# Designs tried in a protein design chat: VHH binders against Protein leg1b (leg1b). Part 5

Target 1, 342 residues: Protein leg1b (leg1b), of Danio rerio (Zebrafish) (Brachydanio rerio) (q4qrf7)
Amino acid sequence: AVVTENGLPIQWRKAPSDLSHLPISNTGVQVNPWVYSQRMTMLKMVINATNAYMSSMGPGEQENPLWSLPLQLGWKLKSGRLADPTPDSSSTCGSEASDPVCISPLSFFGCVNYYLSVLPFLAAVETGVVSSGGHQMLIQVPAEVAQDYCSSYSDCSTKHPNTMAKWHLFFQSLRQVSQSKESDFNKKDSILGLMWAAEEESIQTASGACTERQKLYSSPEVSFQQSSVNLGAFISAAHYHASIERSGKFMSHLPSRVLQEADSPPNIADLSTEENHALYMLSWMNSINQLLGGSLVDLWRKAMCSAQAREKGQAFLDDLILDPKFPGSSLWSIICVMSTSC

## First folded at step 1 (VHH)

Design j02 (framework vhh_7ocj_1)
Fold by ESMFold2-Fast, scan of step 1:
Structure j02 (fold): chain B 342 residues (1-342), chain A 122 residues (1-122)
Amino acid sequence: as target 1 above (342 residues)
Amino acid sequence: QVQLVESGGGLVQAGGSLRLSCAASGFTFSSYYMGWYRQAPGKQRELVAAISSGGSTRYGDFVKGRFTISRGNAKNTVYLQMNSLSVEDTAVYYCAAEIYSPLDWGNEYDYWGQGTQVTVSS
């Protein structure tokens, strides 16, 4: 995990005595509608996973679905070693912190949005508080639930019966909130609305700590230049990227030349194959993020619905559906809508 | 400016004791999971002891009952008290820090120290 000097300091185990460590948000902050949709989808996915756990709970112990959620989204650490406690001896701590966590641009957006989307929720579990723009709401998380959450994870004691019972109570509370009139994610005054607002503030706050690589991935100027290419190029690049991810082969970085051209957008004609694919994927994701429901999304949908183009597009959709590492909260959602529209 | 600085290693006779210290700076220490790992020549690095932000501890199978991990949040320091040392405890000992999060799985550490040598003679 990336927690830098400009990162978000969090206290993971005690009732809040100092709330300055939690992200705060202005409830009126404007965000891109696609970004909003992605984050709401992630937050809803956490709640839905909690509800599924509650519905399937029987006598005995069950794995907490939150611990498996990163794998369900195809998100993993740069080293690809979730179980290996040995750090790469070729890397120092400072060097590793400066490297992108995600292996590809598409995976990077998935990792960043996922982590930041759940951060206020995880902070609320630990501290019992969510805050936004001068408003503060107490979420009644029993102290023993917060304590056992940290203890269980640290000790690999996820199957303790006492811990399961306390998690059941917490998840029951979340389920009730999600079913109430106050569970509307768009309402600034509801618990879920405040959690979403805090999430937006945490993203804005954390953006200052991002590397130049992270800033490049979120650059609208790069997206704008790439939007000059035809739709077929985006489809081909997305399909190629998905196939590379599925093969278990990953690109650790964008080529250095792309990272160094901060003063002017790169010329597509001059790029290597890896640079072309990375920039096409970035442009595709940013175009979707900027134009949710807009002309580019509509053109993509119409292209997918044509008799001949749909056959090639269906193969691409099959690859995305079968690839656990393709971001579930962005391209997958758009592709699902396209497949339903045809 | 993030640093983990280890101290307290050295040469000791079998049956003796050592206390290792790891002074942390440049991050919010009290929020971090702290751990000690060791690596003997030609062997893989293995878990010795770990302590959560709230003080819950875990130990490797062959050090239970002999080693004690503790933390002093006011001093931003984690300690490893090593008692009843044997020659098989000879290794380089590493201090590690990780922000506690379900996403981290407890297997990837954000920061590592340079290591301190512990040698136990018969």
Scores: ipSAE 0.000, ipTM 0.109, lowest interface PAE 18.1, mean pLDDT 43

Design j03 (framework vhh_7ocj_1)
Fold by ESMFold2-Fast, scan of step 1:
Structure j03 (fold): chain B 342 residues (1-342), chain A 121 residues (1-121)
Amino acid sequence: as target 1 above (342 residues)
Amino acid sequence: QVQLVESGGGLVQAGGSLRLSCAASGRTFSDYAMGWYRQAPGKQRELVAAIYSGGSTRYGDFVKGRFTISRGNAKNTVYLQMNSLSVEDTAVYYCAVRFGSSWYPEDYDYWGQGTQVTVSS
């Protein structure tokens, strides 16, 4: 029923691979409305399949649904890129005729996490200004950070740890600028708030060029897709900022092989426990936001503050967020506090 | 051929209770989330309650503690127990089903015709 301009069905198999090759120029990332449309369609399909699977599994399997599902089905992340399973493997893809999706949720979410995490910073790098609807702030982005963002964005795979180290420097720079004026990063004038708003403006501008194509996905409003992307980007930005603030040098303490660019990047299976933890947490946070329909901030706040929310199947998420050894656990404490009291 | 049939709506006094039922037919819904939404005249459609196939639930902020969503054993029926009703609960209540976890009205795959709930004074 959903067709392209040429009357052919939309081929979601190509969408995740195409995310690795976003247009990048010396002026920053050029927002592609087709990429947003394809990404949202693919994300909804993968999220729906993942949730159905999780709902049918036993408690132990539900504790790590996104990590366990791809591994149980024999799927792996390869340089962060999504690889569709063989079409003749119905046990891997599901047996329902109306569910043709045969991809790894973890691989897809890894790629989406990188995309959403980087997008607001690339917009800032392009202009040298974080601005939103009449509010603007000049920021200093280190040249090495700007170059790394621009050059690595087309490959959302093996450069994740290296770019995160650069993001650390970027956020430290932004934090220094903001320290004397606003300390609440959820305020309208906070750096993260301005970056989120700038991201929203960028997506709104891009979506206008492709409203007709977005109708092919049976989306009622382009603003709906934009809201989901913008919230994901904001949560990703908040994750890096909060983790950096509370852990200081976490990323710099990872083994150099994770932070360095390499000619032959390792598969996720070759990473150490700490390296896997870092990459997994980033993927989890963004995937969870999307799985919860973009309502992550409210749902995480309620999970942190209410025992009854755990009883409703939020226990594994609560356990992940309360991991005392991983900096990401600090993000949810900040989100809970800033979302008002329980 | 999928059909959702709602029942249990009507007129009730403030402080009263109603139980809404939704029966889904035409296929199995064991892997589907089911939920209730409401829409008052001139307002947008909003989430009342939803339940995943695994039994986890979500409620709209204005109905927490007053409403309870539950699912039949066959997983093709969903119920909404509404207690301590107020005039603000007056709306058309819609049953919806979807494959997956989105809480946004636009993402549901199938919708019922709606049932009117009117709360007086």
Scores: ipSAE 0.000, ipTM 0.110, lowest interface PAE 21.4, mean pLDDT 43

Design j04 (framework vhh_7ocj_1)
Fold by ESMFold2-Fast, scan of step 1:
Structure j04 (fold): chain B 342 residues (1-342), chain A 121 residues (1-121)
Amino acid sequence: as target 1 above (342 residues)
Amino acid sequence: QVQLVESGGGLVQAGGSLRLSCAASGFTFSTYAMGWYRQAPGKQRELVAAISSGGRTRYGDFVKGRFTISRGNAKNTVYLQMNSLSVEDTAVYYCATDLTYYPGSDFFDYWGQGTQVTVSS
């Protein structure tokens, strides 16, 4: 069967691999795939450093935010305020190229804040194809993938209920920022809504079945009018970049980087594909949230508000991707040294 | 240029056997996972079998115990041995490889042209 929990068939489609075919291209949004690639690589290093740090913490310390990580690396504080995630327009680290501790915590969290602004788009990129409906973008996923998500999140809910509760609250918070009357219709076609299924609804997958034994949260309300438009642009940019790297195992996708750092290929053989995907996606989200002391949703809201600073708020993603002042190179040097010294 | 070419399909009577082959070129075959999918008219494409670069295998529920996937790295070829065939196995069979990692999407991003398998009663 092709029928999902909402009773609607999901069409199998491949994600756009060419930015010229973006549903939003006629809105004047431009995306620089090279800058996007650079920042995706940076985000992978932040996640790797966070995971390495967390593995060294004691049981009680795992409940604490990782805001002390920059301080432990000897990075200087600007104004002593780690809770201020405002990104610097320019870094002084460029003038101190020979100093390995040139990045302040403010600059570090500025970089992380930028990457968190794309987190919902990264989740969508991992799950499907973008299409446009009723002046909003709807994400379509392959029927097999949608059913496998249901199975995977059901398993995680049973084994790690606190993790699923945090995931639920994250999407609930995003919904509250930008809901509209027509988004209720679009929520039925949302891939994010399909990741949350009622216990009474079971789905037969191509490779198995989502069982009654497993528990899923019910939350189909994750589609937003303005964010859906911007989401489509980011999905296409990420798939375009991934297409460039298609011939290699070192593609820019976040979970594949974590797997390659944790173990040599073919580590995907150790878990079922759907289990591996669910665990790494949830681990990734939780690692970023922990790095920011639980401020993931708040930083996403701040990033969205930044869109209002652009002409008509339409160039939000374009500005974030095309910002040439991002201090990624300086942070890279410090993180690489730390990882090698561990 | 990545190419996957399937062969070995055809018409067979129920209870019979077939061996499918997929010749791969344009990438380092031995380092990538290979898989077989099938699609019958009006039905979804479904996983038949997959094999990792290290030789670990996975099978779809309806073919376990009847089909065997294997690989010959020296010949850049993946095989599907199909035994005890039934009318329900009638489908187009596709060879696939995963040269990128997209968690939560279809992991096999390159596909062959497909080969028809027809099982008569």
Scores: ipSAE 0.000, ipTM 0.110, lowest interface PAE 20.2, mean pLDDT 42

Design j05 (framework vhh_7ocj_1)
Fold by ESMFold2-Fast, scan of step 1:
Structure j05 (fold): chain B 342 residues (1-342), chain A 121 residues (1-121)
Amino acid sequence: as target 1 above (342 residues)
Amino acid sequence: QVQLVESGGGLVQAGGSLRLSCAASGSTFSIYDMGWYRQAPGKQRELVAAITSGGYTRYGDFVKGRFTISRGNAKNTVYLQMNSLSVEDTAVYYCAKYPTSWDLRSAMDYWGQGTQVTVSS
């Protein structure tokens, strides 16, 4: 699939016709190659939507939740560019009490990074069944392994300053992309790749520093297992279980809310405070992100279940066109289509 | 939905101390930002203290230096240590998910009875 923002169509990779090509192993964690290939496209869509917002041409467009998200989340703009989040020393919610609600930049971007980095693992676990030459295998992450990652991630987020610095590097990468939107696309794509690699390395390093379990994967005898579960270092038991529990809780109401907000964005004038507005937008964005992830897994699953569903799903993904000027409009279309149940 | 059970309230003399506990059920506690709120008769509910999943804390100006919020993820519990209590601290204290995480739904779902703290002169 070819991905550019210079007016060329962005094409999604076709969903696989079967699951026999997925690796099956006793590591307990498997990566869905199709979902994994889509995460960079999703990251580019988020960044492009932010850039589109910063280039908006009218007041009415600023009322659209997607176009106003960075400002509604408390991000500051200077000369049309995103400001970096507050430094670690001032990002603590304990220092200021004049504001009744604190939107933690670390919590917000941690959530975005979580869904973009661990989505392939969640998709692999959620499919539950992998076909290999007619033999079906259930793939899951063991609870014990997830518990160790959860403990390590929580400990490292508190005790390891380099992990916080790496998250701030991600925020800076978003700002650099925004500042360089007129630059050659090849350079912009390279920056996005470096940003993703930096975040992946940061999470893996933090996991390794906090647990002895990571030392097992660094051993020459088990290096082949590390290639299959390298992203497993990004999954935490708490985040994994929280994602599953939230998906279950949201599924009964999320599609109705999402479609309502897609067709009729919330009226900013109805919100009582800037903080309440920002929290509403953050909740909405996370609901959209979660739904998109779950919908991708469902679309892939449905593509395997019937000829008609496969034809429609694969054609949709293959022919998806992202508007470089308004990439968020394509995201809205994807969310609306993918929220449709069979 | 996370079920929260509050304890530790009671009657105490001015200058005394109390420790409130909030026990949560489920595997999602460690990722939640948690807060303590209070409501005195005839007043709106106000934030006393909050703690993020990463351990960062926030306090109301009226309790800074006197109250300490902490969490024990192994026991799915959040604590509020209240020192140098004054009559003005008399209120019903509530434990709830603090709206700084990515999921705000469960924060709106819990409005239990709270735990009464009464400070006598």
Scores: ipSAE 0.000, ipTM 0.112, lowest interface PAE 17.6, mean pLDDT 41

Design j06 (framework vhh_7ocj_1)
Fold by ESMFold2-Fast, scan of step 1:
Structure j06 (fold): chain B 342 residues (1-342), chain A 120 residues (1-120)
Amino acid sequence: as target 1 above (342 residues)
Amino acid sequence: QVQLVESGGGLVQAGGSLRLSCAASGFIFSDYAMGWYRQAPGKQRELVAAINSGGSTRYGDFVKGRFTISRGNAKNTVYLQMNSLSVEDTAVYYCARLSEYWGQPLFDYWGQGTQVTVSS
């Protein structure tokens, strides 16, 4: 089981202990074992917190387990539900309607995956540095992206869906630079401006791009450290955003607005909050289920036993269950168990 | 339009060999890791072999030393050379395009599959 009981650590059944049986990055960069361990630790903490929270509630109360819960990654999810648009929703900024929100147990996986996918970017923007193999690389973030990220959340810049679209474009640009290798990292004309730096030089290059955001990460309720970000995690995030646009089959049953022609990036700013969450949820669930050999069954079954969750979740899952090309040991097994075990 | 088309499957006697091919189109083939999976009747789909854009390979424990994955970027094709086949290798073999998300494999596209049957 993947569940946390009495504060005991989760046991990773069938999770890889090394990388010998996993595909390597499509850019030809091998996943750093330290980065992999960091990500598995983050996923484990999120799963532990989510499972413990779900276990503390009755079946009818399990629709939004992560609303208002502080994540160990430093993100707090809103507790308001979007029943319908308010008359002021189009003109008001800093409202809950403009933030990523968890609408149901199905969509909270999307919220979790969303934050996990942007975490390396946020840390790199704040530090201006990513690490690899004992070296540090300086990173240049496009001014428009940095401006959006560093703006106060009360002025909407970092909450608006358009911020996500800008991050998506940045990740796609980073993927291009990573594929061009060392020769392009030394080009000063690149908007990404990646370059290698010796450890001693990092003392003089370090800066607080977003001091207010750095304080968020170092809050007593936050266990994530900016220094934990490294190049592998950064590149993986870039690949994730690039692969969302290119992956066709596992997203073929999403609303038409999220399904794009190959080599055309999705405009995340045009997606509804629910469509955005569904997109990220599919990637997260597929990855986690494969690593754990289906050990998310208990969490998903419990989440879907709510009548309201089944009304929303069952319609979505019915679309997935009709696609025979989804991995059989992955989402299909979980869906079948949830359908028969509630 | 992304497409993966497998070929080369068939019936072979134990101890024999087969070579599978997967022709890819609709994306920049050299940018992606590719993999071969198999699924026997009544069993879950499992990884047989994978190869990244740089040519590094990974194999399932049950095929190490017997199977070899390779790629021809000029032809947008990934291959699986299967030697010393046993009846336990009987399955439908699937080609897949692989991406990495947070260091984890993400299976973007699957081919239609090709049947491999090994007789005793």
Scores: ipSAE 0.000, ipTM 0.122, lowest interface PAE 17.3, mean pLDDT 44

Design j07 (framework vhh_7ocj_1)
Fold by ESMFold2-Fast, scan of step 1:
Structure j07 (fold): chain B 342 residues (1-342), chain A 122 residues (1-122)
Amino acid sequence: as target 1 above (342 residues)
Amino acid sequence: QVQLVESGGGLVQAGGSLRLSCAASGFTVSSNYMGWYRQAPGKQRELVAAISRGGSTRYGDFVKGRFTISRGNAKNTVYLQMNSLSVEDTAVYYCAAGPLYDSTWYEHSDYWGQGTQVTVSS
């Protein structure tokens, strides 16, 4: 369930009574300003809730995957158009997108010391989004919170030295450029290269770490194929989601009454083991897919070995999304119930 | 890059039929969640029908059994067949496209066409 700084589910305001006046987009498609505004509010709430959660951590706490969630969201806001699933018509069939830069959920294992290095970059992102949502969408790390994360950085470095070394090099280089008075196209490309290299190392690290989680949630209906890059990102996203559920920290402040008040989740008692597993995994993909601008759906599809399981999972996801009496908070509530059930 | 263009609206007598079309460009209709919404003057926009990439359909309670949503992949178009129209169906009808999988909390999609007017006379 996406929560506010007080640990309560996000309260959605009612849709505007009059949507008849819509601005004209550059593509000729009308962008629904209410939906866009609500999504920006949701992203801000997630950032704020994550900051509140991280502020509750003591210095020297062991690795917490939520440390870098704001960084992940910052990269998403920089690169992403909120929900643009359409491929670039100039893209070749086998080519990877050359623009914009997006970092995987593995950035969730980052540490606050990295935020201090990336703040000049976030200022550039903030400038880029001022016309589309303003400063409130960007990551802000208070000095008090930064002190706690500086302690956590040491813990991160000891647990994942190779991964952290690559991220350290990226942020060190970014900091050097932000202090330089000279603009250099080659330096920009080099920095992007360092970021992508750090992401690739993170994917390799997460693939190994998530093996037991993959086994636990593997079934004939939800099987994973090995793909060195894309499967790693998928496994990392699934592991991150499982970590949020298991941590009890992000959701521990949420009263059980509030979770129970979520409008009628599907009757969990009626679902088979395979259906419960599929629902759980689809909820993970759903949540992380939004942060990655829709790319994770393709990773999910590639990860499923069974064509029948893939088609069944897709229909199940569509049914949950299209049910107006089954809001997103109910999906997260189902995940919580399934994670605590036998 | 995404363009949605509705057509097929107009004036029709109660009990009549209309077929609305939504032509998409910049993406493949069969790969995306597609929906039809309507809005009468002074009222909120509401879901009429939606179709998933897998072909699963959902309908608003007031149109079940009368309206049918479908895809024409060859023309990259989504259709709304409206039968047994009543005065209460008078509204501007909007075509909408969501992300590859619309995993958002909302009934409303992110991208909308310009809308097409449907007027049903008594």
Scores: ipSAE 0.000, ipTM 0.114, lowest interface PAE 20.0, mean pLDDT 43

Design j08 (framework vhh_7ocj_1)
Fold by ESMFold2-Fast, scan of step 1:
Structure j08 (fold): chain B 342 residues (1-342), chain A 120 residues (1-120)
Amino acid sequence: as target 1 above (342 residues)
Amino acid sequence: QVQLVESGGGLVQAGGSLRLSCAASGLTFSNYAMGWYRQAPGKQRELVAAISSGGDTRYGDFVKGRFTISRGNAKNTVYLQMNSLSVEDTAVYYCAKSFYHPWTEGYDYWGQGTQVTVSS
């Protein structure tokens, strides 16, 4: 199960007991309470953890961003012990081990959870942040979260061995980006190849790459086929969240109909293919903007040492805005930034 | 660098069978989805079958139940078993490697093709 850093449970799949948490638009429109509660709690936790981490940095530490150092992919357990987020293929995953469990692309209608599962450092921020060695980013994960990741990884490896093997190789390669010793050839393409292969297998798996993780981030009562209401409610909730003010730029390139319907849940089944793609982009951009519009975007910009690197960072954001079909096409830009030496 | 080489095409009578092979080099084969496309003279290239790195398959509607795609990662080869062939299956068959992004429809490397001719 997903828990806070204090070990308290997060009720991501609980039926709503009241509607006081729903935003009320100028027209009185309300969003689906189940979807709103789930998505808003997740987004608030991620942003709060990220902001707490950034606020904990001393004078001058923000001038030396974490991204300028080799990325430390690891989990600092509540016990204080550092755990490997990508357990060895031959090792047993203990109750203290933590690994970001893959989520099927079918769950990308809850897109932040998809990115948190794919990018371990983003997944970790929802559970709390512990700075280690000034410029290191080590996330302290509660034992229950570590056990859940370990159990889900083990289960997925047994039931979907090819899919989990691909994700394992991707995470191993991502760790090596921070310490690449083979500078004589570009490893970025190999890493991208591993990531895309893992995503492809996840898409083709009917039950999803990890059934337990999918249940944690997707209501058992809410399937991919019910995403029209869920995505619309998420869009509406994001529109009324404080962070949506930062996503105005992203929405300027979407069809007017989609923007006008952002205040209420649309019926995706009644939309054209082009409008459906625009809704995918809006969902991803609102979720990513919540993560990036805060301290993470500023951290990445500060990590860039040259004008060219800063241009690539801007291109990454522009690609997210201008991607005509799939926002995930810009993931390589994040990998490039993390692999760039300053 | 990336090279895809098709083989197994030829002339076959209607109702017959053929097995196409595509040997890949210059890539980590097991990491990519692979596909088979075909193109008849004067027509657009169309998807015949595709297989993910994990072995999940998809087919064009006109070949479902007749064709089977498979892969041998140890041999860096993708196969297309074609059964119950008809004159309408006459085309050049191309092997393709998927783009890096699985959500992006399409393929970025293609073989030179192998001719399949089905006689009445």
Scores: ipSAE 0.000, ipTM 0.116, lowest interface PAE 19.0, mean pLDDT 45

Design j09 (framework vhh_7ocj_1)
Fold by ESMFold2-Fast, scan of step 1:
Structure j09 (fold): chain B 342 residues (1-342), chain A 123 residues (1-123)
Amino acid sequence: as target 1 above (342 residues)
Amino acid sequence: QVQLVESGGGLVQAGGSLRLSCAASGFTFSSYWMGWYRQAPGKQRELVAAIDSGGSTRYGDFVKGRFTISRGNAKNTVYLQMNSLSVEDTAVYYCARGVDLPYSYGYSSYDYWGQGTQVTVSS
């Protein structure tokens, strides 16, 4: 997946599915469809939020060069803040006199985490795509962990039946494709269509939620999103884990060969964008999970359950839970929550 | 018709060794991933080991370097060498054929399973 600031061949009036023309592998790296879907969904979310914002502008306003487009990422993360592409506008309007379509970073990342990560993950669990049962995704999860997650969010299907139904169709079709051993390109095209339909439903629902800041802060969904660790908290926990390994604490929970064969933990300071950072972290954790034969979740939980790790891990995550720099987006955020609560 | 036939199971004392074999027929064996799973009473099936068409291997955490998966493409057979067996290794062991998906989908699944072979480790 590639993003340019000089322009993408996307018109703001096109349907979200038009993002299908973006290259997903021009770096030569294999992209898991889950990671690709999350990547495209984040970009489409930014486009929809930008369109909603632009629709509120007066017809005589002077053109901002950043609106000349195509520009897929309208906002940039700067030192923990989401920056509005409009020179005189803020993405964190915060005041009662501000434009009501102005979004805060917390509201934006809350929507991204819930509608574009938590809901699809639950749908994947419900369809049997994320499990230890013979299907391989980005992460292979023990059934009891997936079931515990489902019990925590069991009402999502009743709250978001249309969104869940579309994600179920996508993941059910994904499972069928993996089982058919068929090289039919039309069948592959069909499953991509289902993915985009599910993403579009999530984006429309999330876009509406993101444009109403007070509702996001007062709803039970906001409480749920805020209590979950975000991707920034996971990244910090990974660095915390590496620090503890130097004391021998977590090394006993990982086979020595895995520690020798695993990629080095990412250095946040060396990454060019927060979105690239998120994709890199997911790839790194997937590599470790594969080296562990799919047992990373169990080993991470055992490591974090020690008295020392629980105290230090919880304090570390508490400091970073509400950092809007990185969205919570995947199973790794859930792993961090579960591992600190044993 | 795809068939996977396991053999080599049986009763063995703790600390002993067994070698399981899975004879495959009805497909081009060398083109497929192969895996071993096990299932103890009251538990879900869990991955023991997997080997891809190129010979790269993955193992379940609970076998801790005690088990080795290998393949003989000339004989259309995948093997599981089990050393230092414990009572906890008692299960039905299943051979499975994996399906590689095109690059854009980035993962594999298992579409055919053997009948299973019982491994019992006595104290």
Scores: ipSAE 0.000, ipTM 0.106, lowest interface PAE 19.9, mean pLDDT 49

